# VH-VL binders against q55gd9: the designs that were tried, part 11

Target 1, 194 residues: q55gd9
Amino acid sequence: MSNQVFQFPPYYHKEPFFTIQPILNTRKKQFQMWQDLILQYCRYYKIYELDINESIKSNSVLFNNEKINRKLSREALKSIIDDIIENGFAEWVDKEKEKEKEKDKDNNNNNRVLIMWRKPDEWASLIYKWVADCGLLNTVLTVWEIQNGDDSKKQEFHQLNTTILMKSLKVLEKQSKCQTFSQDENVGVKFFSI
Below, E stands for the ipSAE of ESMFold2; O stands for the ipSAE of OpenDDE; V2 stands for 0.75 times the mean of E and O plus 0.25 times the DockQ between their complexes.

## First folded at step 7 (VH-VL; framework fv_pozelimab)

Design f4 (at its last look DockQ between E and O 0.81; V2 from the best seeds 0.00; counts 0 for: pae E 3.7 > 2)
Fold by ESMFold2, look of step 7:
Structure f4 (fold): chain C 194 residues (1-194), chain A 124 residues (1-124), chain B 107 residues (1-107)
Amino acid sequence: as target 1 above (194 residues)
Amino acid sequence: QVQLQESGPGLVKPSETLSLTCTVSGGSISYYYWTWIRQPPGKGLEWIGYIYYSGETDYNPSLKSRATISVDTSKNQFSLKLSSVTAADTAVYYCARDTYYYDSSGWDEAFDIWGQGTLVTVSS
Amino acid sequence: AIQMTQSPSSLSASVGDRVTITCRASQGIRNYLGWYQQKPGKAPKLLIYGASSLQSGVPSRFAGRGSGTDFTLTISSLQPEDFATYYCLQDYNYPWTFGQGTKVEIK
C-alpha cells in the first residue's frame, strides 16, 4: 500500500545541500538537484505555485529538513528559483505587472512563482489526445469542464492550474488545433481535427 | 547492494557508432549522477561525461562533438553513444555512480560504485 | 583542463614497506582530490575522497594528505593485497582528470 508521502532523495539529507556552494561546477550540479527536487515534489503534490515568503515562514518540508536542522535561506531559494526560471521550468506570476510597479524594498523581490513541472506543450498534447479519444473534436468545451468536469476526472490535467491550462490552450491555438472564446465569465474552447 | 553492469558489442567498425548500456541493479537510478569513464589498454583513465537521472548532461570537451549519454529510468539504465569511432577509441569502458561526500571543505564528489568494465575494440 | 601528474610512474616495494605516492595539479584544486586503487582486470576502487577522508571499508594504513597543488597517498605498511595501480582524480573543475597512474609492484 502506497503511504502517499513524497520520497526525498538521498542528497536532501546532506547538510551542504542547503548552502549555495562556492565552486561553480558543484553549484551547477547543486542547482540541478534542487530543480529536480522542486519539480518532483510539486508534481507529487500537484503544486503549481510557490510563495517564497510563505514557504520560508511556514518551514515548508521541501526547503526545511528538521532531521538535520537545515533549511534554505530566502536568498538561496531565490537564487535557485531564478535558475529554474532561466531553464524554462518556472516563471514569476506577475512578470508584466512587475515591469510597471513602483519599487519598494519588499515588492522589488519577486515572491510568487509558477512551477511548470510539466510544460504547457506537454499538457496541450495530453488534452488534445483526450479530446480526440472522447470524440469531442469540433464541439465546444468550457475551460472549467476540461479542468474540473466529470469527464476529465481520470486525466492528469484534472484540476490543472488555470494559468498553465490557458498557456496550454494557447499552444494548441498556435497549432490551429483549437480556438478559445470568452463570453461573460466563461472561456469556451473548440478543438479541431485539422 | 547497488551494482552496475556494462553491456554492448565488444567489436565496432571504424566510422560507426559505439553504443553501450549500463544496467543498475539492487537500487534505483533516481537521484544520482551517472558517469562513463574509459581506459585504453595499458593506459590511464579518461572521464567521458555524466548524466543526472533526470536527463541533464555534461561531457569532456575532447569528446563533446561525438558523445551522447542518455538515461531510461523505467529500465533503470543509462547509455553511451560515441559516433565516428577510430582505433583511438579502443578501451575498457566503465560506468560509475557519482556520489557526494561532505568533508572539512564542504561538498565533494567521488565514484563510489563502478561496473566491471567492458572492452570495446575498434577494428575492421 | 587541469593536468594531474603522479610520481613515481612505478615503484617496487616489499610487504611491510611504507610507500608514498605523489600527485601534483597544474593549478590549485583546494582539497578536491580522490585516490583510486585498480588491480589488473578490475575496475578502480575509491580509497580517499576530499584529499584526506577515508572511504568506508578502506584500511587505516591508507592516508591522504595535501591541499592546493600537492597531494600524497601513503600506505604505512604495505600488504600483499596493496600491489596495484593507484590513480588520483581531481573533481575541482570539468573535465574531471585523472593522473597517469602509479604502479606498485612486488620487489
Scores: ipSAE 0.342, ipTM 0.732, lowest interface PAE 3.7, mean pLDDT 88
Fold by OpenDDE, look of step 7:
Structure f4 (fold): chain C 194 residues (1-194), chain A 124 residues (1-124), chain B 107 residues (1-107)
Amino acid sequence: as target 1 above (194 residues)
Amino acid sequence: QVQLQESGPGLVKPSETLSLTCTVSGGSISYYYWTWIRQPPGKGLEWIGYIYYSGETDYNPSLKSRATISVDTSKNQFSLKLSSVTAADTAVYYCARDTYYYDSSGWDEAFDIWGQGTLVTVSS
Amino acid sequence: AIQMTQSPSSLSASVGDRVTITCRASQGIRNYLGWYQQKPGKAPKLLIYGASSLQSGVPSRFAGRGSGTDFTLTISSLQPEDFATYYCLQDYNYPWTFGQGTKVEIK
């Protein structure tokens, strides 16, 4: 993680940016800008999951600008997240998976969202290219090695969320570029040269 | 300071594609909407479309079927393509930056920076 | 598309005169209106945004007013450099549309 502080874009310092605009076209741009900001922020800090309630309660700098004394409401954030989901850059985290984490009291509403600043197919391409560049085609790698291995440290997909990684690997499987299999307590991946 | 400069051929044949590029200097193309506007000789201004630096676009319905706006962040440029041109597409073409302002009712937008414009003539 | 009707199309005035240009929208656009100045052979220049907000660097003799459908640009005391064509622009709804322009000429 870069020890550097994320630089917010100019519109982050505009008060109206934190209020849902009533005019459709303006709101469209606003939501696009929020999407961009959220994705960029998450990319910068390699955040793959957001908790809406926690984000609001913790006064995340992403959604709370203290300098201008503006913050997004939960409803506003949810609306923005819904839009991001519709655009394919986020997904709700399954409730079953949330059961493993501390049950937030508001169990009835989707509160956690998977953030994908790159779509699975894009990740797939990056991963496959890396495998090819490293001369690892027709070899077996573990998901852990892809995520945490020394060889992948300089890659953007280093420490990639497991859910996203698995989705990406599925894309490659459909392309006959890899095969996943269970290996002990881990998942193995054999990449193929085409 | 941020400056915009249009570039491309000044002459295009009918039915061909007009292609222009706007180069942004003195600042980053990131985090802004960028717009193309045209003005036929001796006439008023027509909004063509916009692009966000991330690639999101919208167009004037009158030109939507023919217009394509793209962005290259690595080159700090955005471009306009207009297909199937006719004499009616003869105009000075401007690129502009869309900026944001705050007022009591929300935010407003305006074109605060313009290129000098480039004349494109459609002629056989 | 929202139609912007600007009036007059042209006017003649002298230095020091008060000049008023009007713009009418075919529907309510709240305060989503800008005013631009264009000199021959030059790109338009932003004067007013949000119907009444003066752009930085623009002289205070320029003033915008209005909301809804009726808007005005006023030059309190016309200067030699103010002879130009002026355009209103609505940014309420896409497509954004300009008025047809008002040419301010020397009397």
Scores: ipSAE 0.660, ipTM 0.854, lowest interface PAE 0.8, mean pLDDT 93
ESMFold2 (binder alone), look of step 7: mean pLDDT 92; pTM 0.941

## First folded at step 8 (VH-VL; framework fv_pozelimab)

Design g4 (at its last look DockQ between E and O 0.73; V2 from the best seeds 0.00; counts 0 for: grease 20.5 > 18.9)
Fold by ESMFold2, look of step 8:
Structure g4 (fold): chain C 194 residues (1-194), chain A 124 residues (1-124), chain B 107 residues (1-107)
Amino acid sequence: as target 1 above (194 residues)
Amino acid sequence: QVQLQESGPGLVKPSETLSLTCTVSGGSISYYYWTWIRQPPGKGLEWIGYIYYSGETDYNPSLKSRATISVDTSKNQFSLKLSSVTAADTAVYYCARDTYYTDSYGWDDAFDIWGQGTLVTVSS
Amino acid sequence: AIQMTQSPSSLSASVGDRVTITCRASQGIRNYLGWYQQKPGKAPKLLIYAASSLQSGVPSRFAGRGSGTDFTLTISSLQPEDFATYYCLQDYNYPWTFGQGTKVEIK
């Protein structure tokens, strides 16, 4: 196996980086640094979802620097994730279960977060270009073929998270560049020439 | 060691755009905050704004409508543009590195490395 | 914006004198205060960060004190090379603001 690992930035090795700073303007800079680090780390390892509880329990190296004996608390990590969501680079996976939130108002389980280190409209452009370049306009593809098919093996969207892929196809659908449909156990998509 | 050098035209006409570049040498621009500061002749220092190497900025509210800071990581440079200049914008302009950690729990933003400064005169 | 008021605006002193410069913030800034030295024709140089921490390479005759709103920079034995203008800077809240400066002249 390769011994290539993500190279952490210099500020990851500074103890105060792991302590939420009390001054709002300093904290704004700190949160920008954490956003940058999280997005770069997830891009490097092709991570599309983070589980907050599992990251803390497992002492994930992203949030726990053992060499300097510093780690983020769960509360700090959630605050940073909330900021990333506000900036449009992440969203809660469990948001769809809003009715469980109403049943248990004071104990909601926002835990898994979708990380969009490349946004759906950018993925959409890459997919559409590939379809056009391969002469596949006006044909039907399955979502599986886009993610996992032999013809997409060299593309950046090969093995893309299904939720992000569907969001990306929705972007193209709104632009009249494709139409999705359900067909038994598959989701199909037809791409149009524009 | 890291060194900063300002460059750009020393004379700018009123209503035009002042444009300066800071070149970082002896180190990488990546993963740091970078700042512009100015000093009118014979007067004090004024913070203009900062940029994080990935592009996030903030500005002194007094200049926010006219100032734009940008970064080019491939050239190891960051830049200031100040539009609609007047004689009041005549100053020595400095670039500086900011973001400085103090101890195990404290963070202080200080300007530990400065360029030598460049005088920009706004005159007809 | 937080206003930083330095006192005095200028002073004259002899080599060997103890010199004290004050900086007052218009609101509490804890210890988020730096001191900078600027010699004629040169860029400012960081002397003190976090109100009292001495920057690397700065002579030990420079000392910073204070917290909250009232801060001082002291030069315990003034040297000929200490002819300069001194600025305080708060980095507590944006916009970051400097004091108006204190010019120290050597007699």
Scores: ipSAE 0.572, ipTM 0.810, lowest interface PAE 1.8, mean pLDDT 89
Fold by OpenDDE, look of step 8:
Formats: C-alpha cells, structure tokens, sequence
Structure g4 (fold): chain C 194 residues (1-194), chain A 124 residues (1-124), chain B 107 residues (1-107)
C-alpha cells in the first residue's frame, strides 16, 4: 500500500550488483535478479511505464543506491531492459521511434518502456475471473470501469495500464470470452459465459 | 538461521522418476538461487542444477534431459524430479543455497547452506 | 565443461602439520573457486570462496590462494577436526564442476 516502503532485496545493497558483470553466467544471474527487482518494484508501486533517461536523470532509487554510492549507468540499464523485453516482460512504448533511436546511439531522446510484471494472458484470466465472480457475464463493461470502477478497487488489475488491459482483452477475444467495441470515447467490453 | 531439509523416497525403481523436496526454514526462499547437488556413494560431487526463486532454472547438460527443478514460494520449498532413473542415479542428494559474495573482482557464488542430504537408492 | 583436478587424491598427516591441497582448472577461471570440507556422513561445508576469501566462522588456519588455473588450500596447522575430504568448486562457467576430492587422513 501507499504508506509502506518497498523493501529492497539483500543484493540491492551490494556494490557489484550495479556493475555489469563481465562473466557471462554471472551476468545472466545478475540480469535475472535485476529483472525480478524491477518487476517487483513496479508491481509494488503500480508502475507500468519507465523512462530510461528520466530514471537515470532523477536518480531513481531503483537504479541508484545512495547508501553504497552505486548507480546503474544508462547503458547498463538499457542492456537490462533489453533483456527484460527479450524475456517478454517489457515492450517499447513506441516501437517505431525506438527503432529509429537504436540507429542513432547518440540520441538523447527519452526511451520509454512498458513494464509487465504479469503477461497479458495472466491479466486476462484475472479479469475474466473477476467478471464471472461478480456475476457480470453477458453484460457490458467499459474499459474505464474495469480500470477505475469501485468494484475493481480490490483487484490487482485496478488502474491497469490501458495498453496492457487492451492486450489482455485481446487474449480473451481470441478465446471467445469477450468482445470489444467502440463506445463513445471509451471501449466497451461484453464478456461471455462459456 | 536458515536451514534446509531434503525429503522424499529413499528407494526408487529403475525407469521411474526420482522426486525430492527441499524445505527452507528460518528464512524466505525469496531472492536466492537454490541448487541440487548429488554424490554417489564413495564418489565426488556433481552439480545438478539451480532455480531462482522466481522460477528461472538451468541444469547440468549431463542431466538436462531428465532433470526438472521447481519452486513453490508459498510453501518455501523447491523440488527436484529426475526421470528414467538407473542405478547410476543412486546417490546422496543435497539441496543448497547459492549465495553471492562480493570482492574487488565483483561477486562470486558459493553454497553457504546445505541440507543434510538424503540417500536415494535406485533398485528393482 | 571445465575440469577440476585436485592433487593429491589422498594424503596422510599428523596433528600440527602443514597441509597443502592443489586444484587445477582446465582453463582460466579467474578467482571463481570455492573450497569445501566434507566429513563422513555430512554435507559439504563452505570454507573458502572467491579463491581466497575465508567464510565466516572458518578458522584462520585455512587459507586459499591462486587465480587463473592453479589454486591451493592450505591448513597451516592441522587439527583433529580437520581430517576430512576437501573439494574445490569452480563457478566460472556452467556447469559448475567439483574437483575429485582430497582425503586428508590421520597418519
């Protein structure tokens, strides 16, 4: 909850954790640990999007440990994020723009990444279960109601990022468990009982 | 203090699956790598594989096709399954915690906590 | 896989003796080497990590040295409780591999 402080793991307080390890297998372990830490941190604070440049510039506590005077370099963070993306737990927010940026290594533009501590299929399952449990099958909900409604306040997907939510709903559509449609400036979703 | 305890059948028939569980007590399984190691009677030690508490695994290539390591964070346990066992799989099986130590070269790994080990005999 | 070769395979010594065990790696492993002690019917115990760092609670008579391919474990003055089998372990590259062990016996 908002009043609690995220508890960092023991390795967060180790200096070498903030330096990319030169040995492949050690680096692999390091990157796995960073992935886990990033995902847990984002989950705890419900952060769905990170800006690499901003994170470095603002000295984010996630990547900058002042107590041990260690921080990740931008390049290190980028490498870690790339690994997280490869593992399917993140995506570039603007793929086209990011592809262009990759061509220009000297580009100081902000790199934004979508963080997914749960994959869309997992979110889809949670949402569908909730709808079923609430007796809302064969009814129409809006994306807004799912994200911001009072009934969803106790659910993990409350205030879920729209991009992730839409991806999750697409998963359900493929399963014939829902149908999305445009409704004014919002998106309506009809969930089906199967 | 953190303690590890292996549990499972001490006898397995050839071609069956060996199944062991390591229970972690006195501390959380979270944020650590956990490993399985075995030692045939009167022989040396062999690393089997590891699991990170989040589920990432790797295995000794010699056992990769037969070994499966899993973790249950809710029970504070991780497990080993070894399929198609033969007499060559008879060994004392240890679970251990892989911890990281820092030095001027970065960090190193070591097994600082071990279970007592459990003998598994493969016999008809 | 990286092969770890220990020497000798066994040795006999007396209390108070200086004992040296060697471990050689088939390739360079920098300082990614650990030493373990195992007594009969017991699990291995970590003695040294990172080639030369003494594990907490381990007596100072134990010392690890070396880097690259050649490593040594030295017991400066052998005590009765030190009679055991010792193993080196490389954690430089997967799969992690142990030496074949060195049994330190009473003379």
Amino acid sequence: as target 1 above (194 residues)
Amino acid sequence: QVQLQESGPGLVKPSETLSLTCTVSGGSISYYYWTWIRQPPGKGLEWIGYIYYSGETDYNPSLKSRATISVDTSKNQFSLKLSSVTAADTAVYYCARDTYYTDSYGWDDAFDIWGQGTLVTVSS
Amino acid sequence: AIQMTQSPSSLSASVGDRVTITCRASQGIRNYLGWYQQKPGKAPKLLIYAASSLQSGVPSRFAGRGSGTDFTLTISSLQPEDFATYYCLQDYNYPWTFGQGTKVEIK
Scores: ipSAE 0.855, ipTM 0.933, lowest interface PAE 0.5, mean pLDDT 93
ESMFold2 (binder alone), look of step 8: mean pLDDT 92; pTM 0.938

## First folded at step 12 (VH-VL; framework fv_pozelimab)

Design q3 (at its last look DockQ between E and O 0.87; V2 from the best seeds 0.71)
Fold by OpenDDE, look of step 12:
Structure q3 (fold): chain C 194 residues (1-194), chain A 124 residues (1-124), chain B 107 residues (1-107)
Amino acid sequence: as target 1 above (194 residues)
Amino acid sequence: QVQLQESGPGLVKPSETLSLTCTVSGGSISWYYWTWIRQPPGKGLEWIGYIYYSGETDYNPSLKSRATISVDTSKNQFSLKLSSVTAADTAVYYCARDYYYKNPHGWDDAFDIWGQGTLVTVSS
Amino acid sequence: AIQMTQSPSSLSASVGDRVTITCRASQGIRNYLGWYQQKPGKAPKLLIYAASSLQSGVPSRFAGRGSGTDFTLTISSLQPEDFATYYCLQDYNYPWTFGQGTKVEIK
């Protein structure tokens, strides 16, 4: 998809979409629309993490439509993100992990959010299916091999965010389909046949 | 241009489940809300519910306990199921697209595209 | 649910007449009102949205006015193709609710 451009939905080109609707039911629809747009956009470009401040500052096309001169405010975006989190498609990134990155201007509020257009159980299913299809059951793979290996290049979970991947593996562990263990500076995973 | 067409049995027995499908042609169901509306013979219109292409739904409280709307994006279809039907459920059933227009206060909903409607009669 | 009351339920008019239909909401709905035209055996057709905005392709003889609780649809000069039943619809709060309809008949 390297040469393709994401196709925005029709409502992306309408001014009211960028203003939080005052009527509850209308706002509900609006937030659903934003959720879908954000998830689809992130899926398309394989974006697993959003920085709210950076998105606003950089005038991200996702939240800023220059053609109609409309953009989401930080507060509006945060409210939308909160809704997405409530629906289980996002999580706030732990602030302690952010120490290695640029300091957020607003240290008092969460600013980075993990985006999950697929739930961990869905990823888990995809990964397990892949392992089975490749005949790798009862073998050991590293998390790195799953994320970056040549064999996974054609899979949707290729280069999957580590946090999401680990969550997905935990789902499989609960199902007795795999076991994770520490291996040097990496994590090993043994997948089991059912 | 986008067109909608209702399909399903025209006759349903009391206590059974009414099942209809709306097929969208000339465009994708993606990114839109879709609605079911019914009209008893010689009477007015009643909104049944809606579904977003992603699966989110809401219903008229009067029908919520019996109505189920679903979507199949692969077939470009959405469906209505109404359980435990009675004679009161006899009506022409319409599917429609719920479209948004600019409003000084925000979004304004309107049903801009309709199917031709299909009569469903509940009778023994 | 918000109740929509149309007036009159029916009226008789001649070609060229000015026709006015009213719709009253049981509570304030701002300008979240649509008007639909339905001919016998056909699906309703959107005429006006947001109380006063004409849908594309709708003749200019149709006009919608009002805000809050009282709304009007006016046909400035009735044409033969305008004999139909008209419905108002509020889209302010779910569930969406229609007026009972106004049948415009030929005198």
Scores: ipSAE 0.702, ipTM 0.868, lowest interface PAE 0.8, mean pLDDT 93
Fold by ESMFold2, look of step 12:
Structure q3 (fold): chain C 194 residues (1-194), chain A 124 residues (1-124), chain B 107 residues (1-107)
Amino acid sequence: as target 1 above (194 residues)
Amino acid sequence: QVQLQESGPGLVKPSETLSLTCTVSGGSISWYYWTWIRQPPGKGLEWIGYIYYSGETDYNPSLKSRATISVDTSKNQFSLKLSSVTAADTAVYYCARDYYYKNPHGWDDAFDIWGQGTLVTVSS
Amino acid sequence: AIQMTQSPSSLSASVGDRVTITCRASQGIRNYLGWYQQKPGKAPKLLIYAASSLQSGVPSRFAGRGSGTDFTLTISSLQPEDFATYYCLQDYNYPWTFGQGTKVEIK
């Protein structure tokens, strides 16, 4: 095929999918469908953050189906993302801006959300296994080397979002499986045998 | 094109667990809600519960304490377990696909594809 | 749970007859109602969704009407293949509930 794109589910092509449903039972199923679609789409394209305003402004194909002339409103998308956050698969990146918005009504906040289609503790397990399998225990790696180094290019965490990577390293550090070191713009990590 | 087929033991003893599997062929289990429905002999239809292919479930309150629906996407299958069965659980069991339809008030769910059904008899 | 009451429970009819089956909900369900046809030894088949919308491939002699609590399925001219049991289903609120069925038999 000449174009390689994410294959959308059948319900993406039904107009009511793009309007928050008034019946609570139907809305529950709708929100589950949107959560699954968003997580699968972001996994396919390795997207770790979404900007709500940019997604709406740019008519992102995830939220805008041109073939049926339907798109999510910003309010609908925000409601769906709030549900994903409540279920533990996303979190707000700009929480400080949300506090300012709560105080002042005329505040232009960034609505960036971290999308965790794989959670930090699962990423932590993958990283530790790779470090052990490659004989890198008791050596110091940089966060950049884990994320972008040639030795990690075959791993699912290659080019992992830095925020998620740091959360994942904190999981390992709590388990006494690594220790991080911060100085200026560099972060080093030493992984321990268990 | 898409076909559903129920399988499992046709005879289950009282107090034991009824276990059924629905195999999806000619299409993928992904992106759909899947439902179990039963029909006691000579009687009407009773909705048991559903599962979304990613794992979310809901159940008829009358069966919630005893019913478990699960999915195995790698096998293109979903399953029903009903524990502590009695003679009242004797029925033809159907699996079905929930399909999403446009409704003037929003959307409507309907069962567009059904398995052929399998009779499960609860007796000693 | 929402109770769905069908009437009649059974009827006898001849080919060419016009028949009407009634389904009544115990509370308002807007138009969240489907009609299903079931022949002996077979699974139900979807006829009507959203109270009045005809499923693809279903003959136009089948018509659904109603909203709220009172619904009807009408077959304008019975054909030999229409002798079956008919069920309504509400999908307004969980648990989804079926009517008890209406058996349409050959006279």
Scores: ipSAE 0.615, ipTM 0.836, lowest interface PAE 1.9, mean pLDDT 89
ESMFold2 (binder alone), look of step 12: mean pLDDT 92; pTM 0.938

